# Ledger of designs, part 3: VHH binders against Jerky protein homolog-like (JRKL)

Target 1, 218 residues: Jerky protein homolog-like (JRKL), of Homo sapiens (Human) (q9y4a0r168to385)
Amino acid sequence: LQPEQIYNADETGLFWKCLPSRISVIKGKCTVPGHKSIEERVTIMCCANATGLHKLKLCVVGKAKKPRSFKSTDTLNLPVSYFSQKGAWMDLSIFRQWFDKIFVPQVREYLRSKGLQEKAVLLLDNSPTHPNENVLRSDDGQIFAKYLPPNVASLIQPSDQGVIATMKRNYRAGLLQNNLEEGNDLKSFWKKLTLLDALYEIAMAWNLVKPVTISRAW

## First folded at step 17 (VHH; from s3 with L96V)

Design i4
Fold by OpenDDE, fold request of step 24:
Structure i4 (fold): chain B 218 residues (1-218), chain A 116 residues (1-116)
Amino acid sequence: as target 1 above (218 residues)
Amino acid sequence: QLQLVESGGGLVQAGGSMRLSCAASGSISSNYMGWHRQAPGKQRELVAAISGGRTYYDDSVKGRFTISRDNTKNTVYLQMNSLKVEDTAVYYCARVPFGRDAYDYWGQGTQVTVSS
């Protein structure tokens, strides 16, 4: 397999209403001095190939079944692949759906566009949120997931964390930019921040992650 | 009330280029402006979006399409290069104002047809 055909996916939590530089995250809660705890969290899954040239749309798991913004809007109109789960956590069902409905088709299209064989492997760490390898395989068997040994996963994870860190930095920067455009009152900005805003910002943040950042993580 | 009016669509050959424009009747600053498309028999999908200098692109158009804006003209653009037959769709402009948690305005759409 060529690097273009090798993918990795990693998950991270995001308190999308929390700015770490000004907010303390204690026990899974985002606390602002003098303010009530903000518990707005989503799980983000990043997926890209080894070259970094193919970054899949972010998979985001939130608590809201249909964000207010989505009541009349198809999920395809979001800048992310959005899923809902009661705890805003990735689970086996969501992952499988993502794999079958998003990963496989997108990878096929990408490889086709590059004139490559439509064969690919998704390398995953051993997470309880990942389904059995046997169920993570395309119909033709050409695209499949493979779990990395724990020892190897540990080597790759720091690199993945670098990618995620970059994305999160971009996210924060984007929000700050929006804040500057909207006005100088940071408090009001955070109060107004919506899930849709966060989804757009995180998507754009992901877009800003350079391929070299991803490729170096491999 | 904001009006979004798309223009620039039409017929183009595969491999060709086309530039779409979305003219807004008001300020587009501090908003997420996006291009969506709906192909025949398919659902409407987000193609590209812009806020400030930040952009988003669907994987299907990455490297081929470029979204930009001119705040002085209240206009958003979609430069489409290397067009494919699969890009055939009605293209819509939409706005998401910050803090609104919704698409508040949509254009009427402009037809883009890419022939083989």
Scores: ipSAE 0.899, ipTM 0.968, lowest interface PAE 0.4, mean pLDDT 90
Fold by ESMFold2, fold request of step 24:
Structure i4 (fold): chain B 218 residues (1-218), chain A 116 residues (1-116)
Amino acid sequence: as target 1 above (218 residues)
Amino acid sequence: QLQLVESGGGLVQAGGSMRLSCAASGSISSNYMGWHRQAPGKQRELVAAISGGRTYYDDSVKGRFTISRDNTKNTVYLQMNSLKVEDTAVYYCARVPFGRDAYDYWGQGTQVTVSS
């Protein structure tokens, strides 16, 4: 397998109304100055190949069943792959659905476009929210997941190391830029911010992560 | 109420280029602006989006399409290069105003047809 055929995915929580220096978080809550605490969190899953040249559409898991933009169950109009779950946590069912319906087809199409064999591995840590690797396999068996032992995973699975931090910095910088362009005071800006705004900002933040940031993390 | 008018579509051979324009009746500076497309029998999908100089592109168009905007002319562009037959669709310009949690405005669409 070549580096273009080796993928990694990892998850992070995002308190999408939180800023780094003006917000505190207690038990999954965050506070905005002059407002009640905000308990809303989403789970973001980032997936990219080892070269960083293929960054998959972000997977976002939130509590909301139907963001308003889903008027006719049209989920492709969002800049992310959105799933709903009671606690906004990734779970076995969502991960398997993402793997089968999003990861496998997108990886197959990418490899075909690059003239590479349509064979790939998704390297994962062994998390209780991830299904058994035996069930994470494409129909032809050529695209599959492999769970790494913890001592190997910490050294080889670099999505947490710098990549997620860079994406979150880009997200917060994008929010600050929007605040300046809006000309609103701090309280007005935070009151207006919606989940849909956050989904656009995080998707653009992911797009800003350079391939070299991803590849050097491996 | 904001109105969006797409133009620039038409017939083009595979490998060719085309530029779509979306003229807005009002300011687009504080908006997420996007190009969507809908092929026959398919769901409408987001192709590209822009806000504050930051961009998003769908996997299927990365490296081939470029979204841009001119705030002084209230216009969003989609430069489409290396066109493929599967790019054939009606292309729509859309706005998501900050703080609205909805796609509040859509253009009428412009047809792009890529012949082999």
Scores: ipSAE 0.739, ipTM 0.896, lowest interface PAE 1.0, mean pLDDT 79
Fold by ESMFold2, fold request of step 24:
Structure i4 (fold): chain B 218 residues (1-218), chain A 116 residues (1-116)
Amino acid sequence: as target 1 above (218 residues)
Amino acid sequence: QLQLVESGGGLVQAGGSMRLSCAASGSISSNYMGWHRQAPGKQRELVAAISGGRTYYDDSVKGRFTISRDNTKNTVYLQMNSLKVEDTAVYYCARVPFGRDAYDYWGQGTQVTVSS
C-alpha cells in the first residue's frame, strides 16, 4: 500500500458555542467573558490519508436530530457528515454507518482519480466506540479497517494533537472574523451563534489544515 | 427581500468546463454562500461554500470546482472543470446568514447537463 492508501481517524470534542479565554484554561471549561459557562459539545471525527492530500468530510455527532431547517434525510446540504446521538458521542452504529456510507465510497473515488488501486486500510486503535474489524470492510474486501496493538500503534499511528489543534485554531479564527464582519460585541455574537454556523466554520477550518501538517504528524 | 439569480448553465461535454454565476440583490459579505445541486431523483446536496476567503468543497468536486466571491458585485461564482456525467443537476445558489440556523434564501436554479 502507498501512503495515499493508508488512512487514520481520530476523534475530538468541540465546544462549538464558545471561544477559549484565559479563565476557561484555568477552570478547564469554555467561558465567554461576562457570561456563565456554556457546555454545548459535539464530537468530531477527522479522517485523512498519510499524505494529507485526501481529507474526508468531517463526521460530526451532535445531540440535535437535525438542524431546525433540515429534515433528517436532508443532511446532504450540510458541509459535514452529521449524525445525531443522545449524548453527542460516537458509537458503534454511527461508526459503521460512516464507514460503509461515507469512508468507503469517498476513498474509492479518490484512489480512482489518482490512478491507484482501490485498496486502502483505515488504521484504528482499540476503542469501545469502534466495531469489530470483520464488519469494517467494503463489499469487495479491498477497503478495510485494521486495529493495531497499543505498542505498534504508538510507533506507527500519527500524533493527531497538532492536526486537531490547528483545526480548532482555524475554527476560532473564523468565528472571530465573523464577529468583526457582523459588528456585534462578543456577548451578542455568542448568543446568535447556531449549530449550522458552527458546522460551516469547522468544515472550513478542516479545509484550511494543510497536507504537510497531516503528513508531519506521522 | 434578498434575491439570488443563477446563470451560466447549459449543455457541456464530459471533460469540459462551465462557470456558474449567482447575482445577489444585496450584500453577501457576512454570510455563508453556497452552491447546491439536485440531480434527477436525488436530494439536494451542498457542493461548495464560501465565507470570507475560506471555502468548503464536497469530496466529489474537490480539485475540479472552484467557488469564488466578488463582494463589490455581490456575485458568487462556481468554476466547474473536468466535468463528469454525474455532475448533471440543477445547481442552486443559497445564503445562510450568520445566526439564522436556516437557509433563508435560494435561487431559482440553473440546469447543468454533462453529456458523455
Scores: ipSAE 0.712, ipTM 0.883, lowest interface PAE 1.1, mean pLDDT 79
Fold by ESMFold2, look of step 18:
Structure i4 (fold): chain B 218 residues (1-218), chain A 116 residues (1-116)
Amino acid sequence: as target 1 above (218 residues)
Amino acid sequence: QLQLVESGGGLVQAGGSMRLSCAASGSISSNYMGWHRQAPGKQRELVAAISGGRTYYDDSVKGRFTISRDNTKNTVYLQMNSLKVEDTAVYYCARVPFGRDAYDYWGQGTQVTVSS
């Protein structure tokens, strides 16, 4: 397998409705100035190959089930792959669904477009949210997941801090740019921010992460 | 009421190029603007989006399509290069205003047909 055919996926939480302070970030909750603590969080899953040249559409898990813009056949109108879960946590069912419906088809299309054999591996740690690797295979068996021993994982998996930190910085910069263009005060801006706004901002933030940032993390 | 009018579609041979335009009847600054498409028998899907010079592209069009915006003309463009038969669809322009949890307006669409 070539580096183009080796993928990794990592998860992070995002408090999408606030700019973090040192205190709120440390406690894992967001506090809006002049408001009660707000626990408006989504889970973001980033997936890319070792070269960073193929960044998959972000997977976002949120609490919202059916916002007006998310009607039954409108999920393809979002800049992310959105899933709903009571606690906004990745779970085994969502991960398997993402693997079968998103990861495999997108990887297959990418490899075909590059003239590469449609073989790929998704390297994972042994997280409690990941299914048994026996069920994470494409129909032809050529695209599959592998769980790494801890010693090997540290040698060949990207650093979460660098890639995720860059994406979150881009997200907050994008929100601040919108705030400046709107001319709103901070309270008005954060009050108006919707989940749909956040989904567009985080997708654009992921797009801004350069391939070299990803490849150097390996 | 804001209106969006798409234009620039037509027939083109595979490998060719085409530019779509979306004229807005009002300001599109501080909005998320997007191009969507609906192929025969398929669901409508987001192809590209733009806000403040930042962009998003669907994996199927990345490297081939370019979205741009001219705020002076209240117009959004989609430059489509290296067109494939699979790109055949009705293309729609849409707006998501900041602070709204819904798409505001859709145009009537413009047909793009890519022949072999």
Scores: ipSAE 0.750, ipTM 0.902, lowest interface PAE 1.0, mean pLDDT 80
Fold by OpenDDE, look of step 17:
Structure i4 (fold): chain B 218 residues (1-218), chain A 116 residues (1-116)
Amino acid sequence: as target 1 above (218 residues)
Amino acid sequence: QLQLVESGGGLVQAGGSMRLSCAASGSISSNYMGWHRQAPGKQRELVAAISGGRTYYDDSVKGRFTISRDNTKNTVYLQMNSLKVEDTAVYYCARVPFGRDAYDYWGQGTQVTVSS
C-alpha cells in the first residue's frame, strides 16, 4: 500500500465553549473565571491519510439529536459529519456508520482521483469504542480497518496528539479572532457561542492543519 | 432583512471554470458565509464556507474551488475550476451569523450546469 492508501483516525474530546488558556477543567466541567461552568462537550474524530493530503471531514458526536440549530438543516449542510449520542461519546454504532457511509466512499473517491487502486487500510488504536475489525470492511473487502498493537499505537499516539493539539490551537485562535471581530466583551462572546459556531470553527481549524503536520505524525 | 443574491451561474463545459458571486444587502462581517449546492434528486450540501480568512471545503471540491470574500463589497465569491459534470447543481449562498445557531438567510440560488 502507498502512503495515500494508509489512513489513521483518532478521537478527542472538546469543551467547545471553553478556551483552555482561560479555563480550568474540573470533574468534566469547564469553568471560566467569573462565569458559570459550561458542560458543553463534543467528541471529534480526525481522520487523514499518511501523506496528510487527504483529510476527511471531521466526525463530531454531540448530545443533541437535533440541535435546535439544525432543525431546518440537513446534516449535509454542516461542515462536519454530525452524530448524536447521549453522552456525546463515540460508540460502536456511530463508528460503524461513519466507516460505512463516510470513510469508505470518500476514500474510494480520493484514490480513484489519484489513479490508485481503491484499496486502503484504516489504522486504529485500541479503543472500546471501535468495532471489531471483522465488521470494518468494505463490501469488496478492499478497504478495511486494522488495529495497531498497543506498542505500536503508543509510538504513533504522540504524533496524533500533535495533530489534534494543532487543530485545537487553530480552533482557539479562530474563536479569538471572532471575539475580536465581535468586540472585547468576552462574557457576551462566550454566552453567544453556539454549537453551530463551534462546528464551523473546528472544521476550519482542521482545514488549517498542514499536511506536513500530519505526515510527520507518522 | 438581509438579502443574498447569487450570480455567475450558467452553462460550462467540463474542465472549464466559473465564478459565482453572492451579494449581500448588508454587512457580512463576523458571519460565516457559505456556498451550498443541490443537485437533482440529491440533498443540499455545504460546498465551501468562509469566516474572516478561515475557510472550509467539502472533499469533493478541494483543490478545485476557492471561496473568498470582499467585505467592502459585502460579497462572497466561489471560484470553480476544473468543473465536472457532477458539479451540476443549483448553488446557494447562505449566512450563519455568529451566535444564532442557524442559517438565517439564503439566496434564491443560481443554476450551474456542466456539460460533458
Scores: ipSAE 0.876, ipTM 0.956, lowest interface PAE 0.5, mean pLDDT 90

Design i4
Fold by ESMFold2, fold request of step 24:
Structure i4 (fold): chain B 218 residues (1-218), chain A 116 residues (1-116)
Amino acid sequence: as target 1 above (218 residues)
Amino acid sequence: QLQLVESGGGLVQAGGSMRLSCAASGSISSNYMGWHRQAPGKQRELVAAISGGRTYYDDSVKGRFTISRDNTKNTVYLQMNSLKVEDTAVYYCARVPFGRDAYDYWGQGTQVTVSS
């Protein structure tokens, strides 16, 4: 149970195609009615170990069955692990698929590459979208999930106040940087933004989150 | 039409290094550029991507591979260090133009073979 073997995952919503308001677009003021659509929101799940040295590929849940250019067999060409769900919400089935098919293998490979025992725990908050922890375990039982008791969970700072906020800030900064480098008019830029663009930007935003930002959140 | 040509592949011993190049016939400065690979019998997968100075790397190559680009030469590079046998694949360069919901262009690929 070294810090590199302790993982946490949290979900957040992202309104990735937020239209400009009469004040700075970077402020992310997309609460104006008529500027948000259900297609503009995705759910992002961030997962990393306590040291921050292992940041897993982002899990993104969107309404589109897949980005239009990709068939289901082509999802490995995306910079994120993409799942579709009618409301763009995380659900029990998607979480279990992610755990079994993505989390366990990636953690096992990481720990092996570090010469660490292939044993790990995924610490989760209590959420109705998370499956029963007995179901969340690897075949050999060495990689498993645990829900934090409410009292213990309140002692651990929420990643949303640090890690997720940093990632979202990086996302918006990256969009602005690309706009400046492209030379587009601001309205044209936001109008053109696609889901595929957003997936690249959020993946790069996640990559920019430094290990120390993650380790300090614990 | 934009053309992408990969080069620099070949045979290398495990633990060795190799540098791939992707020459573009036009500007790449406003695009997401990526390296993908397809091992025998496997699906093509994204290995690394770059936009401006921001990057993405797959877990399997993080710390070993470095993507970079030279906008004045319209060229994207993949520096591959500490190569492993499982890195054996055809490596493809691809462009994702901003505002397009598609990969517009793929190169023809360059073979990388890592022997023990």
Scores: ipSAE 0.752, ipTM 0.902, lowest interface PAE 1.0, mean pLDDT 79
Fold by OpenDDE, look of step 18:
Structure i4 (fold): chain B 218 residues (1-218), chain A 116 residues (1-116)
Amino acid sequence: as target 1 above (218 residues)
Amino acid sequence: QLQLVESGGGLVQAGGSMRLSCAASGSISSNYMGWHRQAPGKQRELVAAISGGRTYYDDSVKGRFTISRDNTKNTVYLQMNSLKVEDTAVYYCARVPFGRDAYDYWGQGTQVTVSS
């Protein structure tokens, strides 16, 4: 397999109404001094190939009821692949759906466009949210997931964290820029911030992650 | 009520370029502006989006399309290079105002046809 055919996915939590520079995250809660605790969290899954040139749209799991704009018919009009779960956590069902309906088709299209065989491997760390390897396989068996040994996973994790850290930094920067552009006070800005805003910002943040940042993570 | 009007579509050969424009009847500053497209028999999908200087691109158009905006003209642009047959679709302009969980305005769309 070529680097173009090797993918990795990793999940991270995001308190999307929390800016670490101004808000403290304590015990799973985002608190702003003098403000009510903000408990708005999503799980983000990043996926890209070893070259970093193919970054899939972010997979985002939220707990909120899907607004009208998040209906299945409008899913493609979002800058992310959005799923809902009561705890805003990745689960086996969501992962499988993502793999089958998003990962496999997108990878096939990408590889085809590159003139490569439609074979690929998704490297994953051991997580309780990841289905068994046997169920993460395309219909033709050419695209499949493989779990990394714990010893190898530990070596890759720091790199993955670097990518995620970069994305989150970009996200924070984007929100701050948005705040400046809106000209609103900070309190009003955070109150007004919606999930859709956050989804756009995180997507843009992901877009800003350079391929070299990803490739170096391998 | 805000109006969005797309223009610049038409017929182009594969490998060619085209520039779309979306003119808004009012200020689009501090809003998320996006280009969407709907191919025959397919669902409408987000192609590119812009807020301030930040941008988003769908993987299918990354490296080929560029979204930009001119706030003085209340216009959003989509420069499309290296066009492919699969880019054939009706292209729509849409706005998401900050602080809302919905698109509030859509254009009528402009047809883009890429021939082989």
Scores: ipSAE 0.890, ipTM 0.963, lowest interface PAE 0.4, mean pLDDT 90
Fold by OpenDDE, fold request of step 24:
Structure i4 (fold): chain B 218 residues (1-218), chain A 116 residues (1-116)
Amino acid sequence: as target 1 above (218 residues)
Amino acid sequence: QLQLVESGGGLVQAGGSMRLSCAASGSISSNYMGWHRQAPGKQRELVAAISGGRTYYDDSVKGRFTISRDNTKNTVYLQMNSLKVEDTAVYYCARVPFGRDAYDYWGQGTQVTVSS
């Protein structure tokens, strides 16, 4: 397999209403001075190939089944692949759905566009949210997932965290830019921030992550 | 009430280029402006979006399409290069205002047809 055919996926939590420096995340809660703690969290899964040139659309898991913003919009009109789960956590069912309906088709299309064989491997760490390897395989068996050994996973994880950290920095920077453009008080801005806003911002943040940042993580 | 009016669509050969424009009757600053498309028999999908200088692109158009804006003209653009037959669709401009948690305005759409 070529680097273009090797993918990695990693998950992270995002308190999407928390802004750096003025909003602190303490014990899983976002606290703003003078305001009630807001526990607005989503799980984000980042997936890209070893070259960093193919970054899949972010997978986001939130609590809301149909956020108000989604009632009138098809999921395809979102800048992310959105799933709902009661705890806003990745689970086996969501991961499998993502793999079958999003990962496999997108990877096939990408490889086809590059004139490469439609064969690929998704490297995953050992997480309880990941289904058995046997169920993470395309119908033709050419695209499949493999678990990394714990010792290797530990070496890759810090690099993955670098990618995620970059994305989160970009996200925060984007929100601050929006705040400056709005000209509103930061507190007011934060109160107005919606899930749809956050989804757009995090998608744009992911877009800003350079391929070299990803490739160096390998 | 905001109006969005798309223009620039038409017939183009595969491999060709086309530039779409979305003129807004009001300020587009501090908003998420996006281009969506709906191909025959398919669902409407987000193609590209812009807020400030930040952008988003669907994988299907990365490297080929560029979204931009001119705030002085209240206009959003979609430069489409290396067009493919599968890019044939009605293209819509839409706005997501910050804090509204919804698409509040859509254009009427402009037809883009890419011939082989």
Scores: ipSAE 0.900, ipTM 0.969, lowest interface PAE 0.4, mean pLDDT 90

